# Ledger of designs, part 8: VH-VL binders against Phosphoribosyl-dephospho-CoA transferase (mdcG)

Target 1, 226 residues: Phosphoribosyl-dephospho-CoA transferase (mdcG), of Bradyrhizobium diazoefficiens (q89xp2)
Amino acid sequence: MTSPCKHGDRPPGRHDLVFVSPAGWRAMLDARDDLAADSLLARWPKMRWPTIRRRALPHEATGVALGLPLPPSAGKKRVALLVEIDHVASVARPPSLQQARAYAPRNWWPTLDRLDGLALRHSVDARVYGSLAWQSLTGLDYVTGRSDLDVLFEFRSETDIDRFVADVAAIETSAPMRLDGELMSADGAAVNWREVHGGASELLVKSIERVVLLDRHQFISGATGS

## First folded at step 22 (VH-VL; from y2 with heavy chain Q65K)

Design y10
Fold by OpenDDE, fold request of step 24:
Structure y10 (fold): chain C 226 residues (1-226), chain A 119 residues (1-119), chain B 107 residues (1-107)
Amino acid sequence: as target 1 above (226 residues)
Amino acid sequence: QVQLVQPGAEVRKPGASVKVSCKASGYEFDSYTIDWVRQAPGQGLEWMGRIIPLWKIAKYAQKFKGRVTMTADTSTSTVYVELSSLRSEDTAVYYCARDSWEGYYMDVWGQGTLVTVSS
Amino acid sequence: DIQMTQSPSSLSASVGDRVTITCQASQDISNYLAWYQQKPGQAPKILIYDASNLQTGVPSRFSGSGSGTSFTLTISSLEPEDAATYYCQQYDDLPYTFGQGTKVEIK
């Protein structure tokens, strides 16, 4: 009698979008004099743009670690922020491929559509992060001629991972951009899809809490251990 | 269409608990914060707390701390509020409401659930 | 907690009248204020967000103004269907708080 997989509490994901309360924004910015001169940071809360969940830095204070990537026009600086959990107003998944499509270069559309179709066929939830996601979220120019397409693929225990990544690689052969991205388990553990496709016996597994080397089979089977 | 559906009226005795459900549809459930607001008969609106479904984190008004629990089930797109140690003063219509995407204002409301606490 | 005070608590006006409801915050909440309409036996419905933005589908006779601590909801020409209780709500910080409400009746 296989105990129904209790859809366990998904831990916070490294790519989750985080909206901060107005009071939270004031608190964060007031604590950072070094950011006072940045016009985009001043504009960010006014525009209601999200931040992104990141791993905590070593010895970082307690709180929710957030990232804010500035566009290329602003030097591609990544701003690290901390907020109290009570000032988290909302959390959202990254944009879907479909949602991000309208903001992508036209020559990317065929690749996005193929990836979306692939994800659907394999019952994989595909989300966009990186430059395309931020372009979609802000309307600012993040994507350049050198930009990769970054995709997060949330897979299930039933997913044929080897076949899936092979199909992703096949799509990349005709893509106008490099396909980067991660395969993510339901428990939030993630691996670069290229490592999996390369046939490595050990994978560099990243979560919000840690980075570890795991056996390939352990990762694919979802036995990443809490 | 975005909608939040709540059950009909609930009746409880003092000291009992009540759990009210809020089923969401028409949008990506786990990407929006849900608030609970109650309204006693003939009174104004009172914020009880909120839950962020994706992280399953909740924040409660101080008045209800220790008696209230909000939970989210992403598999069924349903949010719950449970209130324990019920008193007559807890008699009210309980509303769930979806916040804006950033989690600020309440843009969609459930129809409300009347909870009556009587001996 | 941020206190929200509405004025008046109730009013009666005729069809076609201009109606004004005010909301005062105990501290500066910038423009993080919403207005809701609640008709008898119904759930609240949002009218205005960010102090002055009209929610989609809301009649243009409704408008919001103000910032900081003082806010106003205006109905330019009162219609029979506008008989309701109106609430302001701040979302600058937790806990979210509502005004006590303003009951609008038609003469």
Scores: ipSAE 0.936, ipTM 0.969, lowest interface PAE 0.4, mean pLDDT 95
Fold by ESMFold2, fold request of step 24:
Structure y10 (fold): chain C 226 residues (1-226), chain A 119 residues (1-119), chain B 107 residues (1-107)
Amino acid sequence: as target 1 above (226 residues)
Amino acid sequence: QVQLVQPGAEVRKPGASVKVSCKASGYEFDSYTIDWVRQAPGQGLEWMGRIIPLWKIAKYAQKFKGRVTMTADTSTSTVYVELSSLRSEDTAVYYCARDSWEGYYMDVWGQGTLVTVSS
Amino acid sequence: DIQMTQSPSSLSASVGDRVTITCQASQDISNYLAWYQQKPGQAPKILIYDASNLQTGVPSRFSGSGSGTSFTLTISSLEPEDAATYYCQQYDDLPYTFGQGTKVEIK
């Protein structure tokens, strides 16, 4: 059989939603009394809610590293999970701006609509993560009055990234919340949109494997394929 | 309308390979697991394996190890199953099926591709 | 591998009859069981998921019950369009496995 992670393959993304199989949940709950004792965590499999891909810790040599963010009412923690690859039943992209809209505070709607329109005009795939994403996924209260809007912008080789981030900044000027977000290339490398907008000569580039500092030109040319 | 479209029929000789396509539409392709299930004439359903398109990883039933490959092309919203070293026992209808979002059960099926292996 | 055994292999019943099909798993699969209907010349179609949940658009005369190792599909009042082969399938653990099928005919 071929290995799923071979040279040249797109690695799993940091924001990928991961559904664990029934056998996977059973194995975790049987092995982890802390997980079984928490009423919300014990209920997670029955609700069929996903988890999120995370960077592996140094001692997590094998398996798939996952996170499970709890809502503020449950202590606002991210529970670390580790699962065998065969127990990954499904992997999904984060919720779209359109999907998340109905779960956002009403005063966020104009900003979400403007971001969605901007993304369409630039052929950028815009997704939410963070509190709004988890509110839309679970129906539980994750968004507070102090919450940021966390957006993942997956751009394409044709995207004028500098113009895009300038337009994002313009939208934030009249937004009722702080807009936090990442620009993600097709290979899963991501940077904070503010670093690009601010004209930084070096960018903090994040991927599932590592965090590195790259020259702006290295990220832009690699991300656009030029 | 969620749809999985497959070719109607394929004919091959013993020892050849066949690659069956399954084109998805009406949903976000790379967010759902796809299963492949075959059915020999007059027989029941047999799970062959599944692919997770976003990660391009697959798991195969042990019976098919070494002969089956499943792939996904997210740019065309298409999954493929390729079966090599064909023999007459491989004559069957080959279905692709989309799983529920959590990847548990098969909620939408293609209409199937009849693969006939004959001399 | 989890073995799924259906009973009966076939049956013949009249319109309006109550039809019961059973499925036995070789180990506890909780409620991770689906029922599919396949009419002649067609692809399978899901009827029931999680042992007892009716899929959207499926007539209410279909119902599912059971948990653990024993499961039942019931058609409360058989209709002519229900002539088909019915399959159970477990999704508790890989590999996914199907029962051998139950053919339902209208007499």
Scores: ipSAE 0.870, ipTM 0.943, lowest interface PAE 0.5, mean pLDDT 90

## First folded at step 23 (VH-VL)

Design yb1 (from y2 with heavy chain K56R)
Fold by OpenDDE, look of step 23:
Structure yb1 (fold): chain C 226 residues (1-226), chain A 119 residues (1-119), chain B 107 residues (1-107)
Amino acid sequence: as target 1 above (226 residues)
Amino acid sequence: QVQLVQPGAEVRKPGASVKVSCKASGYEFDSYTIDWVRQAPGQGLEWMGRIIPLWRIAKYAQKFQGRVTMTADTSTSTVYVELSSLRSEDTAVYYCARDSWEGYYMDVWGQGTLVTVSS
Amino acid sequence: DIQMTQSPSSLSASVGDRVTITCQASQDISNYLAWYQQKPGQAPKILIYDASNLQTGVPSRFSGSGSGTSFTLTISSLEPEDAATYYCQQYDDLPYTFGQGTKVEIK
């Protein structure tokens, strides 16, 4: 009687959107004098825009490590923030391809649609991060003519990963932009899809906790937790 | 349509525990915070705590610390509140409510569950 | 904890009357305030969020105003179906706290 794999407690993901309470925003900004003059940061909580979960830096204080990417018009500065867990008001997945589509350049639409279709066929959950995600979330101009499409592909144990990445590569051949992205397992471990497609025996696996080199088979089989 | 569905009523004895369910539908379950609010008969609204389903983290009001547990089951889109060591004062209607996208105000409410604690 | 104080605790008014309910916070909560309506035997329903934004589907006779520590819910012309208890709630910080409620009755 194979115990149904309890859809395990998904650890916090590196790309999860994090909404911070008003009190939390005040606490974060009050602790950062260097950010006091930034008009966009002052506007951020007022606009109810999210932050993104990031891996904690070495020796960073206890808390939830957050990132806030500013748009190109603001110099593409990445602001690192820390918040107490009690000030996390909500957490959400990154935008789906469908949600982000309306905010993408029109010439991206065919590629987005193809990727969405591919993900559905393979039972992969596809989400966007990077410039397109932030453009969709804020309405600010993040996407430029040099922007890549960053996609997070959450795969399952039954997913044919090799075939999936081959199909992604095929879509890229006709895409007006470069396709970047990560394959993410149920445990939150992620690998760049290009590494997988390249046939590497060892993969650079990134999680919220660590970066490690793992055997390709080990990553695909989900044995990353031992 | 966004809906939160709760059981109608629960009856327990003093000292027992009660677990109330809240089944969510019509939205992406794991992307919204759920609050629990109770209301004693003829009294006002009292916030008990919240659960963030995606991270399975909860925050409770101090009054209920040590007696309350909130959990989320993503597979069934269901949130639970369990209250232990029940007292007569715990007799109330218990509501689950979905927060706004950013997790601030409660925009959708369950119909409530009457929990009666009686000897 | 942030204390929310409503006034009055109860009122009786006639159909067509202008009704005003106030909520005072113990500290500055900016505009992070919601108003809820609860009819007898029903769950609360949100009317106003962010102190002054009308929730979708709520009649325009309802309005909210205020910021900082003082807030007001106004019913411009009271309807029979507005007989209910109204609550303010702050979401500036945890724990979330409600006003004690204002019961509105129709004469």
Scores: ipSAE 0.927, ipTM 0.966, lowest interface PAE 0.4, mean pLDDT 95
Fold by ESMFold2, fold request of step 24:
Structure yb1 (fold): chain C 226 residues (1-226), chain A 119 residues (1-119), chain B 107 residues (1-107)
Amino acid sequence: as target 1 above (226 residues)
Amino acid sequence: QVQLVQPGAEVRKPGASVKVSCKASGYEFDSYTIDWVRQAPGQGLEWMGRIIPLWRIAKYAQKFQGRVTMTADTSTSTVYVELSSLRSEDTAVYYCARDSWEGYYMDVWGQGTLVTVSS
Amino acid sequence: DIQMTQSPSSLSASVGDRVTITCQASQDISNYLAWYQQKPGQAPKILIYDASNLQTGVPSRFSGSGSGTSFTLTISSLEPEDAATYYCQQYDDLPYTFGQGTKVEIK
């Protein structure tokens, strides 16, 4: 049996990078003709690229629900995967802004640097997901001229969230791309930063298990943790 | 520099428990799987199990199931292995090891903790 | 469980000799095999990963080859500091398993 660690630990997030074991890949390719027939998907295990945690569908009661976003050149689609927990070899946080910088278009760099500085000032852990993340992880071309910058901001109880999102909005005014970011609480629940900046009294809160509407105070209360 | 630091030695009587720490530094603790491997005197290496710190989940070798618990404390970047109902044949050096990023092979090892089980 | 069998259990060789150590897996493990070196009183140290890839900082006299069920670690010219016990380990499937070790001594 896989045994959970101690009480109060951070639960799995829907942006977590998940590496599948060799046995896990073999089992999946043996069972899924569609994966074996696609040259990029069949090669994914050899390249040692991760997958991404996704919300499980209702019929996926057992196992670990994973996604595999293909680059635009391969049809710009996301492949759904389901693996046994024992076939999860490693789990990692998404790439940091600093790690992803070298893989971004050069005209994105000032925006990335400003976001990194802002995150540091607010003690926010800033990560990337989406096209820039997958470009940094694989080296394949994911970022296009219409790509958003997808940022995950993990904040703490001392974070002045209203000031933080106001500063994000200020950075976006001079950015060459749209900022499509999420604020994530310590318990892994996340909201779009624009909903918070817009002053919404109810927020669409996303977690690995569910998507729900919560009032602003419920989200902030969850953000302080247990 | 990536380091895994363990205590040097622990002594216990049969029937007791021992909890061995492994403090990580120089890398992002949450993003790497940690294995525990033991080595009895004059013997080879024996895999005990592994823990995925970000998800707080562990898998144990069947031989240790029911006696071993692995935990992680992200705030101190420390993993622990606890072995209960100790027997004299549990006398060994206990190593923690960090896996490669994809969780396949063990690229950094602690220096080991000698656990001696004797009356 | 995937059993890993090393041969020989021990060997004695002279400085400058070519040394080979073999590792057999009880089933096909593709290239999911690592080699570790352990000197007396020390922790193991990784030498080779994915059967043939040399870990950073490991001397080029070490090499690995093989796939499937049969693997070889080679020391092209034995040096005095290579006296150690060498272990193979598979990471194809849980539980991870090690070979029993090969002790290399200098004549």
Scores: ipSAE 0.867, ipTM 0.943, lowest interface PAE 0.5, mean pLDDT 90
Fold by OpenDDE, fold request of step 24:
Order: C-alpha cells, then sequence, then structure tokens
Structure yb1 (fold): chain C 226 residues (1-226), chain A 119 residues (1-119), chain B 107 residues (1-107)
C-alpha cells in the first residue's frame, strides 16, 4: 500500500519563485561588483520581484541558488545569484495558467484555456514558467513572436500520463505558439513532456539535485528515488 | 476572504509542551510565509519565528532556539508552533500572521491563542 | 538585531486632535517598516507598510512617513475608535523586531 505522497513532502522545485529579504538583496548585490551597473538589478528588489530557484552550478558555494532572467530588451541575460537560506523571505509556486492569462497575447488565450481545462480534468496542477511567467510577474515585455509557452505539469500517481501528453500534443496542433514544458512528479523529478509523448524507453529526468536517465516506467510510477 | 483561525486557550504545567495550530483559508496556502508572534499580558509584540510552507523551512528567534518547532501541513493548510520546556514566562497570547507575498510585513493575523503556564 | 524605539510610550489626546508617533531604528532600514494598530482584546491590524503606504481599508486619516532610521505615524484627526496601542515593525532583516508600543487614549 504505497502511502499517497502527501503534498507536504514536496522538495524545493527548480521553478519555485523565491523572494529575498532586503538585507539578503544588499548582501547579494554587494558581493557582485559586476552587477553594479545593471539598472534592472538595482530595480528588482525595489519592485519586489521574485527570483527563481535553480540547480546549483558545479563547485558553487553553499547556499540557495537563484536565477534572475532579464527581458529581451536587456539582452535576455540570465543572472546567477546565491543567497543564504536565512535571507529567503518567501517561496511561491509559479503562476497558474489562469493567473498568467491576462498578461499573455490575446491569440494565446484559447490555448491557455484549453490547457487549464485539460489540467483540471486530469487533476494535474499546471503552472507557467519562462517568458510568460516573468511577463506576468514583472509587467515587463518577455513574450515575443518567437516565444514558447512553458508549462509545468505536476501529476499524481493516478494520472494517465500517456493520455495527458497526447492531449497536450493535440492542443498544440491548433496553438499559435510552441508548447514546451515539463511533467513533474510529486518528488520533484521532471521530464520534458515531448520526450514522454515520443515514447522513449529512457527519459532524461531533472530534479533540483541531479540529472539522470531513468526508465520510463520508473518515472511514471514515481519510483524515481530521492 | 483571507483568514487565519487559531484554537481557544491552552493551559499547561511548567516543563510541559504546547502545540498551537493556525488554519489558513482564502488564499494559496503554500505560497505565503507565516510568522508567529506572541504577546505576554500587558506587554508588547515579540516575533518568535517564521515558516515557509512550500519548502517547510523555518527560522526562529534566538530566544526560542532549541525549544520551538514550526511546521506546516499543506494538505490541511495548517501551520503549527510547538513550544517545549514551558515556563511561567511563556504565558502569552500567541498569534500566527500571514506575511505579504514577498514575505515582509504581516497583512493578516489570527485571533490569537492564550497559552497559560501555571503550576 | 535591529532595535526599534517608539515615542512616546503613551499619550492622551482629544477627539479631532492631530496625533504623532515616532519610531527609530538602530540602523538604516530604508522604508521596510510597518505600523500596526491593536485594540484591547484583539489581534494587531496592519495600517501602514513600506513606511508610507496605506493598507487597503484603512482610513485616510492615518499616514506614515520617514525612511532610514526615523519614522512617523500620524493620525490627522483622532477619532474615538482610534484608542489603541500602536506598534512599528521592521522587516529589513531577521529577526523581525517591534517597537515597544504606544498607547493612545482618548480624553
Amino acid sequence: as target 1 above (226 residues)
Amino acid sequence: QVQLVQPGAEVRKPGASVKVSCKASGYEFDSYTIDWVRQAPGQGLEWMGRIIPLWRIAKYAQKFQGRVTMTADTSTSTVYVELSSLRSEDTAVYYCARDSWEGYYMDVWGQGTLVTVSS
Amino acid sequence: DIQMTQSPSSLSASVGDRVTITCQASQDISNYLAWYQQKPGQAPKILIYDASNLQTGVPSRFSGSGSGTSFTLTISSLEPEDAATYYCQQYDDLPYTFGQGTKVEIK
């Protein structure tokens, strides 16, 4: 009797939004002289915009690894930051499809609505990351004519993953944008949904801790190991 | 409407432990930090610590280190504070409070739980 | 730890009076300061955040000002329902700390 993974055991996720304390921001920026001239970085804490949790780099110092993506107007630079855990003030889930909808191009709305409905029918928690998420979070222009819609689909043990990804693919056929995204298990392991849909026997599984190749059935069954 | 609901008064003996619950509703529970603040009779507000539900990480004031444990249950949208080795000085109203989205100021408060420590 | 010092500890004023409460921080906390109102037997309620932003639903007679180390809460025209204890709180860094409180009584 596999005890249902209580929602309470979710590890930190690669797409979690992280808010840093004022003192934490000062500490981070003071340690990075190379960032001192960046006006958006100076503005970021003032605007109370979040960062995003990322995997630690090889040989990176101990701390919470954070990412800050700058918009296309600022060269789409990705700033890597590191903060002490005590300076994490809050952590939030990425925005829902519904939350991000108002910030999306109008021609994206039908696709967003269909994906939201699909997620609901399959009891999947769908969240937006990438350009649309940051557009919704900051109000800055992140989405362009070449932008993909990036969606994180958190599935449960009861989810028919094969059917779900087939339905996602079907939605994409009429979508004005490419649908990118990840299927995430309760333990935080994630795979690109297209890889699953392609029927691969082995999947590239990403977590905050590692990247590994796993058997498809192991991933789908949630037996990814901690 | 956003609300935090706490239980009624608790009475404990010195040396015992008390666990106070805070049930949240009206918002996405796991996306907001919760603070615990206590107030002794006739005294000011004292910050005890905070918990970040999504990561289940907590930070405590130094005064309570070793005696306090904060936990979050996302399935029930409930946060708990447990204080052990109770003393008469721990007699206070204990409040849970939701922080702003960024986790800075406390924008919603529970009604408080009176914990009385008496022999 | 950042110490917050309020002044005065208590005051008595008449309805319609202008009331001013000050809060001093032991170090520069920029504008990361909140003001709370607590009535007897009730939980605190936020009035002001970020030193000067009025919380939604709070009467406009309340205002906050200041930055750095010196902050002020002002009640432009005191009303009977404003009898309460007021607290400032910094959220620049942990641990969060409160002022000792200012009790406002109506004459």
Scores: ipSAE 0.939, ipTM 0.970, lowest interface PAE 0.4, mean pLDDT 95
Fold by ESMFold2, look of step 23:
Structure yb1 (fold): chain C 226 residues (1-226), chain A 119 residues (1-119), chain B 107 residues (1-107)
Amino acid sequence: as target 1 above (226 residues)
Amino acid sequence: QVQLVQPGAEVRKPGASVKVSCKASGYEFDSYTIDWVRQAPGQGLEWMGRIIPLWRIAKYAQKFQGRVTMTADTSTSTVYVELSSLRSEDTAVYYCARDSWEGYYMDVWGQGTLVTVSS
Amino acid sequence: DIQMTQSPSSLSASVGDRVTITCQASQDISNYLAWYQQKPGQAPKILIYDASNLQTGVPSRFSGSGSGTSFTLTISSLEPEDAATYYCQQYDDLPYTFGQGTKVEIK
């Protein structure tokens, strides 16, 4: 495997948005009868909506593993796709918390504003994934009354992670939704913010290549570049 | 306000290499593909390749394979194209261009860098 | 590789004339075609994407049509500032390719 990335280098990540080229969509639709038969999936290329990077299955030795989460109205399903690297036209970071705000339920706005302020104070880049992200990307109804707010917190070496998660917890006490979130280091490894706040000695660390249980100090050292 | 800024000119001798920069501003650098396109004097446009900065993955036109390298530096929002083993026919204006968000067409262009290869 | 063939190579027209430039693709590229304008000493500028969609800020005298293999750029009433070279470019599949260009001069 490759060495851990240095500060500021982000390898391909689980939450990266991936746009497929016209030739890539044509190849997938020609090879997959289920995609071509579904009216929403057949429209996906015409709408120019992205897909999302996913972890490859063991037998997917080459190519780029992608996922496509459908909205609740189309059945809450996640379609698995596999494309050639040459058919990746563009890759984007997840929507920023600020970009997604306009697409959130109004009663979420105070919580989003407090999270924006917190991110600024701690030098954290706050992004959304999950239902709010896909609602902001597509305009389709993904967010329901039972939805969590899924936030990706990309922190930097100067971030006091323990103080940050304490402040996140304080914001959640008054929030109208459950706040699910991941703390992501510069090398793309991520943990659930609650595990860090809860003082767990071992953390479930997720990356594009694997999910492993690591000692808290191992993650913090890699997360802060030390 | 989206802008791609390139140096104006570079002069090299045959057999040398040149590395041309393209500094992006006014948008989220990591989230857009960058193409490199060149134009020899009085000639048309020729696609050289593209780079996806977030993944640091590049694809090159076959004609340039083995001589071209494209890189990205996220900390400075800058992409580079390096062309080696220069010949007189490499004399051209070299443009960087940002793609639309989905990576389909080139919606913003740099002003170009004139690379002159002569003794 | 998908070859893009433009015609004519050059043309000369008067202010107010309707100008038509064509672009032929060597295979079906659906509507994945852009038109660019390049004035002497300047970078290209996008005019039209997806064969017929006018880019924001481009004058409405420009229009595009076609799909599949045959495409047309039209300038409904030529203005002095439209003197330029025009390029079509396909983005259906790699490598991306351009037409050879059409130089438009004003008499």
Scores: ipSAE 0.871, ipTM 0.940, lowest interface PAE 0.5, mean pLDDT 90

Design yb1 (from y2 with heavy chain K56R)
Fold by ESMFold2, fold request of step 24:
Structure yb1 (fold): chain C 226 residues (1-226), chain A 119 residues (1-119), chain B 107 residues (1-107)
Amino acid sequence: as target 1 above (226 residues)
Amino acid sequence: QVQLVQPGAEVRKPGASVKVSCKASGYEFDSYTIDWVRQAPGQGLEWMGRIIPLWRIAKYAQKFQGRVTMTADTSTSTVYVELSSLRSEDTAVYYCARDSWEGYYMDVWGQGTLVTVSS
Amino acid sequence: DIQMTQSPSSLSASVGDRVTITCQASQDISNYLAWYQQKPGQAPKILIYDASNLQTGVPSRFSGSGSGTSFTLTISSLEPEDAATYYCQQYDDLPYTFGQGTKVEIK
């Protein structure tokens, strides 16, 4: 490329998993004594675990803003990281619902199976984030008795979003946990499924770039058109 | 099961461009980095660059800056490398390779495409 | 750029011999090194990753060792099908670079 790289030129992806290169980890650990001193953070590059894309802070005009959520045993902290674009080695989608199932408490399995079946019927790509995702990715204990099930529902233009959220609500009535789900468009803009199910006239739309209130019809018509 | 399929051969004149395809199957295309590596006849392996399909971003070796473009089409699970202003020295086998999940080493290779640049 | 230098450039050995190929990096690359095998007319195939980890499906006669700047690929007992060119490749930092290759022939 002949032009400067801009942060806004990257595809939106608030929940994208990001693998940092060896040179990227070395640069971060050399610059950040707090990272180097923490035994779990020192282990992170050795284990080849990913990080997660996060919204950039105002002073992070260049680079890729990443987060690293620590498990409850380490105080449930999110470590903020910033890396050069050239130190991004790989980017992956979050774990699928099916992939994460084996790492969930057994009493969650019927709910996960019903959600997976629902997503398939509606041509929705169901992924996990939050505690179950990180338990799946690391094998460390992230899920507690108070944990939500955090699901990303990547929908397509043919998805009947209103019917989909009604079916999610039906599944939650017998679930052993709260469903904290987001409906996500292809460009990474997302809303909480409960706001859609509740009939809110304005929705809180989250993307990697911003958080804004949009009219329900603007989000539904624009999001399903992408 | 993981497979990268490339065309067998391409012939071009000096000054032309070539676009080599690499069709992926058997894995989640969006979640893995793809490298391009070439090998001139009787020579070693030369890294050309890599593409991260989910973000549609690429990084190229300095030697190829300005002549190479890598793209990805998620709807067909296909990556492409395009090399412009071809010279006889660009005659080589061009391989695509899928990286490990973390994007470090190349764990699956295509069979290669022989690109011949001849007057 | 990180330069990778292999030694020897070529060798000839008998079936059953222990074969050692070395790879030197121009700077410390920790263990971020892979070894590939390329048989005539074929694409490369990974043998070893992270300097010493054997890829699934690769025969146990292959092993790797080293860290920092000096790395070794060992074939404990050479077999006829091991006639190939072997490449090391670093993935510590961009651009990724390969050694020039070591051609192994059967006597």
Scores: ipSAE 0.869, ipTM 0.944, lowest interface PAE 0.5, mean pLDDT 89
Fold by OpenDDE, fold request of step 24:
Parts: sequence; structure tokens; C-alpha cells
Structure yb1 (fold): chain C 226 residues (1-226), chain A 119 residues (1-119), chain B 107 residues (1-107)
Amino acid sequence: as target 1 above (226 residues)
Amino acid sequence: QVQLVQPGAEVRKPGASVKVSCKASGYEFDSYTIDWVRQAPGQGLEWMGRIIPLWRIAKYAQKFQGRVTMTADTSTSTVYVELSSLRSEDTAVYYCARDSWEGYYMDVWGQGTLVTVSS
Amino acid sequence: DIQMTQSPSSLSASVGDRVTITCQASQDISNYLAWYQQKPGQAPKILIYDASNLQTGVPSRFSGSGSGTSFTLTISSLEPEDAATYYCQQYDDLPYTFGQGTKVEIK
């Protein structure tokens, strides 16, 4: 019996990297005959590449829902996986802007550096997800000329969110790519930064558990409700 | 440099509890699994369990189920193991160890904490 | 649980000797095996991971081989500082399990 440790202050995040045990990979893939022919999926555990946490579907209540995005060369297929909690070997945060920088196109570097500096000034934890993250994690080509930069900004109660998103928007004006991303509260609730910047009174709030419309003030204050 | 620092020794009576700390430094604490391994005097290594700090989930060896609790404090980069209902056979050196990034093998070890259970 | 059996339990060899330690798993664990060295009064230190990969900073006289159920740690030329107890460990599945250890003494 896995004694669930008290879920600490930070719930599992939608962008958390999840490593699966060797036995877990076998169990997971053995249950999916439809994946047997995919060479990248066969390679994935051998290369020790992570998966990503995703929201569970209603019928996936007993496992850990994982995602595996294949690169553009493999048709950008998103593989949905389910693993038992006991086969989770490790969980990591997404790559930092600094970690991902070396894998980004050179013309992205100034934007990455500016965003990293901005995050530091506002005491925001900034992480990369999407194509750049997977490129950094696998070494495979995920970033294309049409790729957005996806950044997760974890903010605190003292963060001036309005100022922060205004500064993000300012950085985007000189960026060679579109800046996409989410503002995430300590409780794991997240909103697209553009919605916040647009001044919407209601925000589409996404968490690992649900998607809801919340009042802007409720989201910013961290009162995302039970 | 990656380091795991543990207290040197603890002494307890039978039936008591002991809580051993493991302070991590030199890496992103919440992105690595920590294992606890103990070693009785003159004996081999015994895996007790592991904790995943980011999700604060733990898995224990069956032998210790009901008596062991592993916790992580991300604010202090510290992992704890608590063992209750101590017996003389629980006398051992207790090690924390950081797993590889994927959570497989133990690449960095603490220096160990000697826990002595005596009447 | 996966049982790991080491052989021998102890050995004594001279400086410069080739030393071989074996580890057998009760089931196929592919290459998910690590070797550790533990000197008296010290914590274990990893030597080999994934059955045959030498950990950074470990002398090249150490090597690992094997897959499936049978594994070997080899010290090509024993040095005085190699006096220690060595352990294999599987990480194919939980619970993680260790071999009983092999004590290597210098003659």
C-alpha cells in the first residue's frame, strides 16, 4: 500500500516531467498494441526521455495520465499514456529558460534572456514547455519556423501580475517568435498570459483537475476554490 | 557540488520514533527522487523507500509499511525519514541517496546517520 | 521482489590481480543494474550504472558487463584502495534490491 504522502503545497502540474520505471514502460506499452509499430516509442525508454503530466480523462481516474509528444518529423502525434503511480520513478520541473537556451535557435536567445531577466526581477519562476522544451530534452527537432515560445510563469501572491504581463508583451514586440504561455499560481491553477494582459474580467483557468471560468480577482488572489 | 548532509547519530529507546534529516544542495532539489537505504552493523544494504519531492509522493518497502514516513520540504531542500515503533533490529546506519535524473540508480549518497536503538 | 545474488561473498587477492564479482538476478532486468563500492566507515559510491557504463571519475580499471540475469564487475588490476565491499543493485522494478555484497580484501 503506497502511503500517499500528504500532497504538499504544490499539486502535480500539467507541465511536470514524469519519468517512468523500466517495468512501468513495459507494462504501459504492453497494454497498447497500437503503439507497437512506433519506432520512437520503442526508443523513448531507452533514451531515458521523460513524459509529461496531463489532465486525466474521466475514465483514467486510477492512474497517472501522461503525454508524449512526437516531433514534427513523426507527424506531431500526441500519444496519451496511463501508468500506475508506483511506476513513476521521478518527477521534474520543466526546463528553465537558461537550460533550454542552448537548444533554441540563435535568434531566440535575446528574447529568452530578456524573459529570464524579467522573471528574476519579479521573483517569478519561468519554465519552458512545448516545442523548445522537448527539443532540449530529446535533442530532436521540435522547433520550426512557425513555433511559438511556450513559457510557464509561476507567480507568487506578491507578484504584480499586470505589470509582469505588460512587460512580457513588450518583450514580444521585438521577438522573432510569438510568445505563448501561462501564468500559474502556487496552487497549480494557470491562465494564458494574454487573457490577463487583455484585461478580461473572467479568465479560463486550467488545472490538473479541471478547467473553469474564474473571476480575475479570484485567480490573482489565489482563491481558485476547492 | 551536489551534496547530501545528514546528522551523525541518533539514540532511541525501543518503542520510540526517530526522524532523520537529509539536506540537499548543489542541484534542483525538487526535480530528483531521494531514496533511503539502511545498513545494519556488518550487514548489507537494504532499500527502505523513496520520495519524489515535487509531488511529495513516497513508496515504501513492504517491510516498513505502517512504521515509516518520508517527507520533503522544498523550502529547505530537506528530506526526512521517520521510523516509529523502533526495535533493536532497527539499529543501523541510515543513508539518503539521490537518484539519477530519471530516478533509477543512486548517484550521490549522504554520509549516513547511525541510529542506535537500545534499552 | 527481484532477488539479487552475488558471488563470492568474500575474496582475498593481491595487488595487480584481476578480480571478478558476479551478480545474478532472479528475473530478466535487462541492463538496469548498478554497482557500488563501500569502504569501511563510508557511504556507498556508485561505480557502474546500466550494467556497463562507468560513472564519471571512476578509474578505468573498473568495468561492468552482462545483461538479463547475469552480470559481472571486473577490476582489471587490483589497487590497495580497492579494498571494500561491493554491491550490485537492480532498478528494473520496485522494491529496489541489492546483492548481499562481496568483501574484497588485499593480501
Scores: ipSAE 0.938, ipTM 0.970, lowest interface PAE 0.4, mean pLDDT 95

